# VH-VL binders against Mucin-5B (MUC5B): the designs that were tried, part 11

Target 1, 171 residues: Mucin-5B (MUC5B), of Gallus gallus (Chicken) (q98ui9r863to1033)
Amino acid sequence: GTCTVYGNGHYMSFDGEKFDFLGDCDYILAQDFCPNNMDAGTFRIVIQNNACGKSLSICSLKITLIFESSEIRLLEGRIQEIATDPGAEKNYKVDLRGGYIVIETTQGMSFMWDQKTTVVVHVTPSFQGKVCGLCGDFDGRSRNDFTTRGQSVEMSIQEFGNSWKITSTCS

## First folded at step 20 (VH-VL; from m04 with light chain Y55H)

Design n04
Fold by OpenDDE, look of step 20:
Order: C-alpha cells, then structure tokens, then sequence
Structure n04 (fold): chain C 171 residues (1-171), chain A 119 residues (1-119), chain B 111 residues (1-111)
C-alpha cells in the first residue's frame, strides 16, 4: 500500500481514498502502533504542517519518525537522528536519492520526502490491517479509512484528521 | 505466562550498598528492556533507569547517576539493580518492569522489593 | 515535585463518573510520545491501565478511558465501583531528558 501527501493538504490513503485536510498541528500520518496490531509496532510517522503566514496554505513540513531505538527529525535540508538506545541495532536505513530523503525499515516500510510538501509512505502487504493514522489502516476497504484514533469511523474529514492530532504545536 | 520474580526484602545501613535481582520468565529476556521504578512509603512512583538486556546498555535518571548500576545475566534471564551510598530516603519498594522499547509501556511488573535503610 | 502534576486525591460514589487530570509540558505529554496510566491497588504493584493515550489492555473494563489534549491528559472512570479504589499514575516519556516521568499519583476513594 502507498500513502501520498502532496500539495496543500492533499492526501491519498493506503487504500486509495483521497481527501483534503488542512491542519496546523502535528498529526500521526502513519504507524503500526495500533490497536489492530497486537504486536509492538516498528514505526511512527508524525507530520507537522506549518501554515504560510496568515494564509491557510502549508508552507513547510516537519516530520518526525519514531523507530524502536531511534528518532529521526526531518526539516528541509536537515536530518537529525537521535538514538534512544545507542547500543541497539537500528531497524532502518537513511538514503538521499535525487533530492528525496528515503528511509526504509527492515520490516518493509519505506518513507520518501521531497523535502517540500510531498511525502510518500509505502508498506508491504504484511502491514495490511496493522497500520493506522491519516493514511488509514490498509485493509483494502477505503470506506473505513476515516477511522479515528479512538477507532470510530467518521464521515467528517476534519474530525477524522483532528483525532490524529499531536498537540505539541496546538493551542 | 510472563513473570518477574524479585529478590527478598533488604535492610541496610546508611552508606551501604544493596543489589536487587529480577528474574524474568515466560518470554525472551533479551527482547525487552528492563526498567527499575521505586516507591517510597506512601509516595509516588519514581523511575530509576533501564537496561537493555541484549546489548547491556543502560540509561539512568539524572538523580541516580553515579550511585546506581544496572546489570544483567542473560544466562539466567536476571536483571540486577545496585544502589550504593544508601541514604534513609532510599527506603522504598523497588520494582522491575519490562517494556518492548525504551519509550514503550511497562506491561509487566515484579511484585517489588522493599529496601529499608536505617541506622 | 513530580514532573507531571496530578491531584492528590479524588473521590466519588458508586456509579458516578470521576476524572483524574495529569498536567505536563511540551516535552512529555505534549510530545509525540504517548501517555500511559497505571492502577495500583493497595499493597500491590502497578498495573498497566491505559496505553496509547486512550487504549485499554485486555482485561481492563471499558469504564476506564483516557484522553490527551495539549500538555494534559485525563483518565475517566465511569460507573465507579468499589474495586476501583486505588492509586492512579500517569506516565510520559520526556523528550528533553529521554527518560520516564510519572505523575505524583492520585488516590481514588470510593465513598
């Protein structure tokens, strides 16, 4: 499954559901730390949308990836890796390919960012039904892609989006 | 069934050292971090630190750095916490607890080990 | 003294709803790491009650619910029962120190 974020708040879920969401907070884009995954997760992707001055348009992204023993903070032109356990083996690798920052885990998640507003998250079929966030649950049913963090299905995109909010930059 | 069996109660004098053990069973010992949390009588929980049983790495809360040493013996799936230069305010129940990652939930706890420091 | 602030005590009658607040900062509760709650019955070790801010482990009744907003978290207990009398602790991973912090704990009394 492939989830794509592009332009000014345009999303396409793992199951191909398209929606527009303009939030100015931090949100869980995709993760496998989900109620549907009884095992421990392997990744969490947090996306922060920064507005353009007084406009509602997105000017920049701040992306944080959480892994088993490391945290990666991404800003335009900056990659910061923070080891929560320096002695632990990493479950990911970082590459720079054609202007894209590419992060791939050993478990089959791949993250690509053009360092602007385009983010692509790909997960292997082994993640079917085991992921959650703005990108949906990758269960093959697009109708339930708007499942909130509380595991309710919402028809309101705003409510759905806000349910995945991380409040660090929100008041 | 996951079990964390801790050593028995200890009575120590100020300035002494205490070493508490936590034997794990029912899961792969090296797949989880072992945390230590203490609780003074009638007080709240205080995180002491963690050890990675696989790599042997440790991380301690600032308050305990220099006095605490966490170790493990993988051959017997046992974690140890040693606290030195004991003071009366070190009197507490010391718990071991496991987590999959350093920042993940403490899903299983030992029953605790009472350490009493008194003159 | 605790990094996370909880009320020292709360009380309620059987069947009532009670809430326990947990106030932190942007480096812990307000961060991208989750809040956890633990229940400690008298004379026992803490038990995981809530994970991922609002999810219940198996065996935890749906009377228990958690939420996170801003730099604060809340534990709500509906249909209060006598067996709910315990100490409750919130927990968060602090991104500044990269260590765990607990709330001071809240003693819940069922009247």
Amino acid sequence: as target 1 above (171 residues)
Amino acid sequence: QVQLVQSGAEVKKPGASVKVSCKASGYTFTDYYMHWVRQAPGQGLEWVGWINPNAGGTFYAQKFRGRVTMTRDTSISTAYMELSRLRSDDTAVYYCARSKYTWYRFDHWGRGTLVTVSS
Amino acid sequence: QAVLTQPPSVSGAPGQRVTISCTGSTSNIGSYYDVYWYQQLPGTAPKLLIYYNSHRPSGVPDRFSGSKSGTSASLAITGLQAEDEADYYCQSYDTSSYGWVFGGGTQLTVL
Scores: ipSAE 0.749, ipTM 0.908, lowest interface PAE 0.8, mean pLDDT 93
Fold by OpenDDE, last read:
Structure n04 (fold): chain C 171 residues (1-171), chain A 119 residues (1-119), chain B 111 residues (1-111)
Amino acid sequence: as target 1 above (171 residues)
Amino acid sequence: QVQLVQSGAEVKKPGASVKVSCKASGYTFTDYYMHWVRQAPGQGLEWVGWINPNAGGTFYAQKFRGRVTMTRDTSISTAYMELSRLRSDDTAVYYCARSKYTWYRFDHWGRGTLVTVSS
Amino acid sequence: QAVLTQPPSVSGAPGQRVTISCTGSTSNIGSYYDVYWYQQLPGTAPKLLIYYNSHRPSGVPDRFSGSKSGTSASLAITGLQAEDEADYYCQSYDTSSYGWVFGGGTQLTVL
């Protein structure tokens, strides 16, 4: 499954559901630390959306990725890796490919960011039904892709999006 | 089933050291971190630190750095916490607790070990 | 180390709803890590009550619910029962110290 964030707040879920969301806070884009995943998770992707450019378009300026023993902070062209356990083996690799920051986990998640407005998250079939966030649950049914963090299916995109907000201190 | 069996109660004098053990069973010992949390009588929970049983790495709360040492014996799936230069305010029940990651939930706890420090 | 703030005690009658607040900062509760809650019955070790801010492990009644907003978290107990009398602790991972912080604990009394 492939989730894509592009343009001015355009999203396509793992199951191919398209929606527009103009949030300007921190959100869980995709993760497998989900109640529908009985196993321990392996990744969490948090995007911080802010107004950017003269048009005040919404774009991702900061992205934080949480892994098993490390976290990666992407901000202002800087890649900062922080080990939560320096002695543990990393479950990911970081590459720069054609202007994209590419991060791949051993478990089959791949993250790509053009350092502008395009974010692509790909997960192997092993993640089916085990992921959650703005990208949905990758269960093959687009009708339930707007499942809130509280496990309710929401028809309002705004309510759905806001449910995945990290902090309520921003709009 | 997951079990964390801790050593028995200890009575120590100020300035002494104490070493508490936590034997794990029912899961792969090296796949989870072991945390230590203490609770003074009538007080709340206080995180002491964690150890990675696989790599042996440790991380301690700043308050305990220089006095606490966490170790493990993988051959017997046992974690140890040693606290030195004991003070009366170190009197507490010391718990071991398991987590998959250093920043993840404590899903199983030992029953605790009472350490009493008194003159 | 940062300490999360909880009320020292709360009380309620059977069947009532009670809430326990947990206040932190941007480096812990307000961070991208989750809040956890633990229940500690008298004379026992803590047990995990809530994970991922609002989800219950198997065996935990749906009377227990958790929420997180901003730099605060809350535990709600509906249909209060005598067996709920215990101490409750919130927990958060602090991104400034890279360690765990607990709330001071809340003693719940069922009247």
Scores: ipSAE 0.922, ipTM 0.956, lowest interface PAE 0.5, mean pLDDT 95
Fold by ESMFold2, last read:
Structure n04 (fold): chain C 171 residues (1-171), chain A 119 residues (1-119), chain B 111 residues (1-111)
Amino acid sequence: as target 1 above (171 residues)
Amino acid sequence: QVQLVQSGAEVKKPGASVKVSCKASGYTFTDYYMHWVRQAPGQGLEWVGWINPNAGGTFYAQKFRGRVTMTRDTSISTAYMELSRLRSDDTAVYYCARSKYTWYRFDHWGRGTLVTVSS
Amino acid sequence: QAVLTQPPSVSGAPGQRVTISCTGSTSNIGSYYDVYWYQQLPGTAPKLLIYYNSHRPSGVPDRFSGSKSGTSASLAITGLQAEDEADYYCQSYDTSSYGWVFGGGTQLTVL
């Protein structure tokens, strides 16, 4: 399944649902640290939109990826890797391919960022039913992608998006 | 069934050292970090540090650096914590606890080892 | 000296709701990492009660719930029962040190 973020908060979920969402916080884009995943998770992707001055338009992104033994911060085209255990084997690889920053895990998650406003997250079918976030739950039913972080069904796009905010980071 | 079995209570004099053990069973010992957490009488929990049993790497809370050493023996699935130059305020119950990642939940705890430092 | 601030004690009658607060900072509770809660019954080791800020492991009654907002977290216990009498600790990963911090603990008394 493939989740895409582009332009001014335009989303295509893992199950193909399109929606628009803009917020003033950092948000969990996709992760498998979810109650519906019985295994320990392997990735968390947090995204922040950087506005153009005081405009609601998005100029750039700040992205943080949390993996098993490392935190990766992406800002202004720079990659900062911070090991939470420097002696552990990494479960990911970082490449630069044709203007994209590409990060792939051994478990089958692929992250691609054009260093501007476009992000693509791909997960292999083994992640079905194990992910959560703005990208949805990848359960094979696009009409039910809007599961809130508390696993409650809240139907408005704004309520769905705000359920994935990291409240300490708001404006 | 996950179990963490700790060594018995110890009484030490100030200036001595103590080495407590935590034997793991019911899971793959090298797949989980082992943390040590202490609790002085009538007080709260204080994190001491972790060891990665697979690679042997360690990380200690700043308060304990220079006095604590964490080791493991993977052949017997046992983690150890040694605290040196003991003071009376090191009197505490010392717990081992496991986590999948250094920043992840402590899902199983040992029963604790009472270390008493008295003259 | 606890990094995270909890009330030293709370109390409630059976059937009532109690809330235990846990206040930290942007480097810990306010980070991208989760808050955890532990229950310590008298004379026992701590036991995981809440993970992922708000979710219960198997075997924890649904009257226990957690939440996180800003730099604070909260544990709520509804339908209070005598067996809930225990100490409760919040825990957070701290990104300024990349180590763990605990709250000072809250002693819950069931009246």
Scores: ipSAE 0.831, ipTM 0.910, lowest interface PAE 0.7, mean pLDDT 90
Fold by ESMFold2, last read:
Structure n04 (fold): chain C 171 residues (1-171), chain A 119 residues (1-119), chain B 111 residues (1-111)
Amino acid sequence: as target 1 above (171 residues)
Amino acid sequence: QVQLVQSGAEVKKPGASVKVSCKASGYTFTDYYMHWVRQAPGQGLEWVGWINPNAGGTFYAQKFRGRVTMTRDTSISTAYMELSRLRSDDTAVYYCARSKYTWYRFDHWGRGTLVTVSS
Amino acid sequence: QAVLTQPPSVSGAPGQRVTISCTGSTSNIGSYYDVYWYQQLPGTAPKLLIYYNSHRPSGVPDRFSGSKSGTSASLAITGLQAEDEADYYCQSYDTSSYGWVFGGGTQLTVL
């Protein structure tokens, strides 16, 4: 399954559902630290939209990836890795491919960022039913993509998006 | 199924050291971090630090740096915490607890080891 | 003294709803990391009660619920029962130290 974020808050979920969402907080894009996952999670991806001055247009992204033993911060084309356990073997690799930053985990998550506003997250089929966030739950049913953190179904797109915000980061 | 069995109560004089053990069973010992948390009588929980039993790496809360040493013996699935230069305010129950990642939930706890420091 | 602030005590009658607050900062409760709650029955070790801010492990009754907003978290207990009499602690990872902080604890009394 593939989730894409592009342009001015445009999304295509893991289940192929297209929607638009624009918020002024930081949001959980995708993770497997979810109540529907019986295993320990392996990744969390948080996005922050950076506006063009006072415009509602998005000029850039700030992205934080939380992995098993490291936190990766992506800002303005810079990569900052902060080890929470420097002695642990990393479950991920960072690579540069044709102007894209590519980060892949051993568990089958692949992240790609054009260093601007386009993000692609791919997860192997083993993640079906184990993920949550703005990218949806990857349950094979597009009509259920808008599951909130409270596991509500068929909520408005604004309620869905707001359920994934990190409220300490809102204006 | 998962069990953390700690060593028995200890009474020590100020200036001495103590070494508390935590024996793990029911899981792969090297797959989980071991944390130590203490609780003085009538008081709350205070995190001491963690050890990664696979590589032996450690990280201590600033308050304990220079006085605490965490080790492990993977052949017997046992973690240890040694606290030196004991003071009366080190009197507490010392718990071991495990987590999958350093920043992840403590899902299993030992029963605690009472360390009493008195002159 | 506790980095996370909880009320020292709270009480309620059987069947009532009780909430326990936990207030921190942007470096801990307000971070991208989760808040956890633990129950400590008298004379026992703490036990995991809530993880992922609001999720219950197997064996924890559904009358326990958690939430997080801004730099604060909350534990709610509905349908209060005598067996809920215990100390409750919130816990958060702290990104200023990359270590753990606990609340000071809340003693729940069932009247």
Scores: ipSAE 0.818, ipTM 0.904, lowest interface PAE 0.7, mean pLDDT 90

Design n04
Fold by ESMFold2, last read:
Structure n04 (fold): chain C 171 residues (1-171), chain A 119 residues (1-119), chain B 111 residues (1-111)
Amino acid sequence: as target 1 above (171 residues)
Amino acid sequence: QVQLVQSGAEVKKPGASVKVSCKASGYTFTDYYMHWVRQAPGQGLEWVGWINPNAGGTFYAQKFRGRVTMTRDTSISTAYMELSRLRSDDTAVYYCARSKYTWYRFDHWGRGTLVTVSS
Amino acid sequence: QAVLTQPPSVSGAPGQRVTISCTGSTSNIGSYYDVYWYQQLPGTAPKLLIYYNSHRPSGVPDRFSGSKSGTSASLAITGLQAEDEADYYCQSYDTSSYGWVFGGGTQLTVL
């Protein structure tokens, strides 16, 4: 399954659902540190979902990836790697291809960033039912639509997106 | 299934050293970090440090650097913590606890080893 | 002093709700890393109670709940029972030291 972030707050989930979301915090884009995963997780991707006030050509994202023994910070096209255990073998590799920063884990997560506003996260089928975040849970089902039932409990896209915010980071 | 069995209580004099053991079973010993946490009588929990049993790398809380040494023997799935130049305020229960990553939850704890330092 | 601040004690009658706060900073509770809670029954080792800020391991009753907002975390216990009488500790990874910090602990008394 493939999750895509493009432009200013446009998303396609692992299950192929498109939605738009803008917020002023950092958000969990995708991770497998989820209660529905019986194993220890292997990755967490945090993204700043923000509008660029300047021209689109100079807009960039703030992205943090947390792996087993390292934290990787992507800021303004720069890569900062911080080891939480510098003696441990890394479960990931970093590469540059065609203007993209590519980060792949041994467990089958592949991350690609054009150093601007486009992010692609791919996970192998072994991640089905084990991920969570703005990219959805990769459970093979479309989002439940509560808006057509009178007085039913509803969760808007804005409420869904805000459920994944990291509140210490809000402006 | 997972079990962490610690060595018995110790009584030491100031200036001595103590070595506490933690024997693991029910999982692959080298797949998890081992942490040591102490608790003085009537006090809270204080993290001492971790060892990576695979590579043998260690990291200690600043307070204990220079006095603590963590080791392991992978052939018997046992982690060790040695604390030297003991003082009376080192009297505490010393726990081992495991985690998958250095920053991850402590999902299993040993019963604890009481170390008493008195003259 | 403890890096994470908890009230030293809290009490409640059976069936009531109690809340235990845990206050830290941007380098620990406010980081991208999770907050954990541990229960320590009298004379026993700590036991994992809450992980991923708000989720319960198997075997922990649903009357225990956790939350995290800003640089603070909270543990709530509803339907208080005598067996809940214990010490409770919050825990966070601290990115300023790259080590662990615990709260000072909260002694819960069931009246």
Scores: ipSAE 0.802, ipTM 0.891, lowest interface PAE 0.8, mean pLDDT 88
Fold by OpenDDE, fold request of step 21:
Structure n04 (fold): chain C 171 residues (1-171), chain A 119 residues (1-119), chain B 111 residues (1-111)
Amino acid sequence: as target 1 above (171 residues)
Amino acid sequence: QVQLVQSGAEVKKPGASVKVSCKASGYTFTDYYMHWVRQAPGQGLEWVGWINPNAGGTFYAQKFRGRVTMTRDTSISTAYMELSRLRSDDTAVYYCARSKYTWYRFDHWGRGTLVTVSS
Amino acid sequence: QAVLTQPPSVSGAPGQRVTISCTGSTSNIGSYYDVYWYQQLPGTAPKLLIYYNSHRPSGVPDRFSGSKSGTSASLAITGLQAEDEADYYCQSYDTSSYGWVFGGGTQLTVL
């Protein structure tokens, strides 16, 4: 499954559902730390839209990735890795390929960012039904891709999007 | 089933050291971090630190740095917490608790070990 | 002394609804890590009650619910029962210290 974020708040879920969401805070884009995953998770991707001045247009992204023993903070081309356990083996690798920052986990999640407004998250079939967030649950059914953090299906994109909000840096 | 069996109650004098053990069973000992949390009588929970049983790495709360040492014996799936230079305010029930990651939920707890520090 | 702030005590009659608040900061509850809640019955070790801010482990009744907003979290108990009398603790991972912080605990009394 492939989830894509591009342009000014355009999203395509793992199951191919398209929607537009212009959030002003931090949001869980995709993760496997989900109630529908009986195992411990392996990744969490948090995305923040930075507006252009007072406009609602997105100028840049702030992205934080949480892994088993490390977290990565991405902002304006800066890559900051913070080990939560420096003695533990990392479950990911970081590469720079053709202007893209690429992060791949051993479990089969791949993250790509053009360092602008395009983010691509790919997960192997082993993640089917085990992921959650703005990208959906990758269960093959696009109808339930707007499942909130509270595990309810919402028809309102705003309510769906806001349910995945992390209000650490927003007003 | 997952079990964390802790050592028995300890009575120590100020300035002494205490070493509490936590024996794990029912799961792979090295696959989970072991945390230590203490609770003074009638007080709340206080995190002491964690140990990675596989790599042996540790991380302690700032308050306990220099006085606490966490170790493990993988051959018997046992974690240890040693606290030195004991004070009366170290009197507490000390719990071991496991987590999959350092920042993840404490899903199983030991029954606790009472450590009493008195002159 | 506790980094997270909880009311020291709450009470309710059987069948009532009670809420326990937990207030932190941007480095812990307001961070991208989740809040956890623990129940501690008298004379026992803490037990995981809520994970991922609002989800219940197996065996925890749906009377218990958790929520997180901003730098605060809340535990709600509906249909209060006598066996709910216990101490409740919120927990969060602090991104500044990279350690765990707990609330001061709340003693719930069932009248």
Scores: ipSAE 0.924, ipTM 0.958, lowest interface PAE 0.5, mean pLDDT 95
Fold by OpenDDE, last read:
Structure n04 (fold): chain C 171 residues (1-171), chain A 119 residues (1-119), chain B 111 residues (1-111)
Amino acid sequence: as target 1 above (171 residues)
Amino acid sequence: QVQLVQSGAEVKKPGASVKVSCKASGYTFTDYYMHWVRQAPGQGLEWVGWINPNAGGTFYAQKFRGRVTMTRDTSISTAYMELSRLRSDDTAVYYCARSKYTWYRFDHWGRGTLVTVSS
Amino acid sequence: QAVLTQPPSVSGAPGQRVTISCTGSTSNIGSYYDVYWYQQLPGTAPKLLIYYNSHRPSGVPDRFSGSKSGTSASLAITGLQAEDEADYYCQSYDTSSYGWVFGGGTQLTVL
């Protein structure tokens, strides 16, 4: 499954559901630390969206990735890796391919960011039904992709999006 | 089926050292971090630190650095916490608790070990 | 004392609803890490009650619920029962110290 964030707040879920969301805070884009995942998680992707360029344009200026033993902070072209356990084996690799920052986990998650407005998250079929966030749950049913953090299905995009907000305090 | 069995109560004098053990069973010992949390009588929970049983790495709360040493014996799936230069305010029940990651939930706890420091 | 702030005690009659607050900062509760809650019955070790801010492990009744907003978290208990009498602790991972912090604990009394 492939989730894509592109343009001015355009989203494509893992199951192919399209929606527009103009959030200006920090949100969980995708993760497998989900109640529907009986296994321990392996990744969490948090995006911080802010207005950029034109008045209605939203850009991902900061992205934080949480892994098993490390945290990666992406900001203004900088890649900052922080080991939560320096002695543990990393479950990911970081590459620069063209203008993209690419991060791949051993479990089959791939993250790509053009350092502007385009974010692509790919997960192998093993993640089906085990992920959650703005990208949905990758269960093959697009109708339930707007499941809130509280596990209710919302029809309002704003309510759905806001449910995945990290904090109510926006910078 | 997951169990964390801790050593028995200890009585120590000020200035002495105490070593508490936590034996794990029902899961792969090296796949989880072991945390230590203490609770003084009638007080709240206080995090002491964690150890990675696989690599042996440790991380301690600032308050305990220089006095605490966490170790493990993988052959018997046992974690140890040693606290030195004991003082009266170290009197507490010491718990071991496992987590999959250093920043993840404490899903199983030992029953605790009472350490009493008195002159 | 405790990094996270909880009321020292709350009380309620059987069948009532009670709420326990937990207040932190941007480096812990307000961060991208989750809040956890633990129940500690008298004379026992803490038990995981809530994970991922609002989710219950298997065996925890649905009358327990958690929420997180900003730099604060809350534990709500509906249909209060006598067996709910215990101490409750919130927990958060602090991104400044890279260690765990707990609330001071709340003693719940069922009247």
Scores: ipSAE 0.918, ipTM 0.955, lowest interface PAE 0.5, mean pLDDT 95
Fold by ESMFold2, fold request of step 21:
Structure n04 (fold): chain C 171 residues (1-171), chain A 119 residues (1-119), chain B 111 residues (1-111)
Amino acid sequence: as target 1 above (171 residues)
Amino acid sequence: QVQLVQSGAEVKKPGASVKVSCKASGYTFTDYYMHWVRQAPGQGLEWVGWINPNAGGTFYAQKFRGRVTMTRDTSISTAYMELSRLRSDDTAVYYCARSKYTWYRFDHWGRGTLVTVSS
Amino acid sequence: QAVLTQPPSVSGAPGQRVTISCTGSTSNIGSYYDVYWYQQLPGTAPKLLIYYNSHRPSGVPDRFSGSKSGTSASLAITGLQAEDEADYYCQSYDTSSYGWVFGGGTQLTVL
């Protein structure tokens, strides 16, 4: 399953659901630290939009990835790795491919960021039913559900998006 | 299935050291961090630190750095906490507890070891 | 002394609802890490009660619920029962020290 964030708050979920959500805070994009996962989780991806004071065409993102023994912070193309246990073996690799920052875990999560506003998260089928966040739960349900609701879509999407807000302070 | 069995109560004099053990069973000992948490009589919980039994690395709360040493013996699935230069305010029940990651929930706890520092 | 602030005690009659607050800072409860709650019955070790801010382990009654907002977390107990009389602790990872902090504990009395 593939989840994409593009432009200004446009999303394609792991199940292929398209929606728009413009939040001004920090949100869980995708994680497997979810009650529907029987195992201990392996990743959490937090995404934050920053207002672009110079241009609305390009907004910067702050992205934080929390892994088993490390926290990775991405801002302005800069990669900061903070070990929560420096002696533990890392379950991830960081690389650059064609201008993308690529972070892949040994469990089958692949994260790609163009260092601007485009984020792609891919998870292998072993994650089906084990993830949650703005990218959805990867449960294989119908793609037609939200497009048939009309006016309810914007209200349910805002409630959905705000349920994944993770911080009290927007920066 | 998961059990954490701690050593028995100890009475120590000020200035001495104490070493408390925590024997794990029912899981792969090296897959989980072991934390130590203490509770003085009638008081709340205070985190002391953790050990990674796989690598042997440790991390201690600032209050205890320089006085606490955490070790393990993976051949008998046992973690240890040693506290030196004991004071009367170190009197507490000392718990071991496990977590999958250093920042993750403590899902199993030992019954605690009372350490009394008196005289 | 405790980094996270809880009321020292709360009380309620059987069948009533009580809440226990837990107030911290942006480096702990307000961080990207979860808040946990533990129940400690008299003379026993703490037991995990709430994880992922709001979810119950198997075997914890559904009358227990948790929430997190801003730099505060809350534990709610509805349908209060005599067996709920215990001490309750909140717990958070602290990103300023990358260690753990607990609340001071709340003694719940069932009247």
Scores: ipSAE 0.800, ipTM 0.895, lowest interface PAE 0.8, mean pLDDT 88

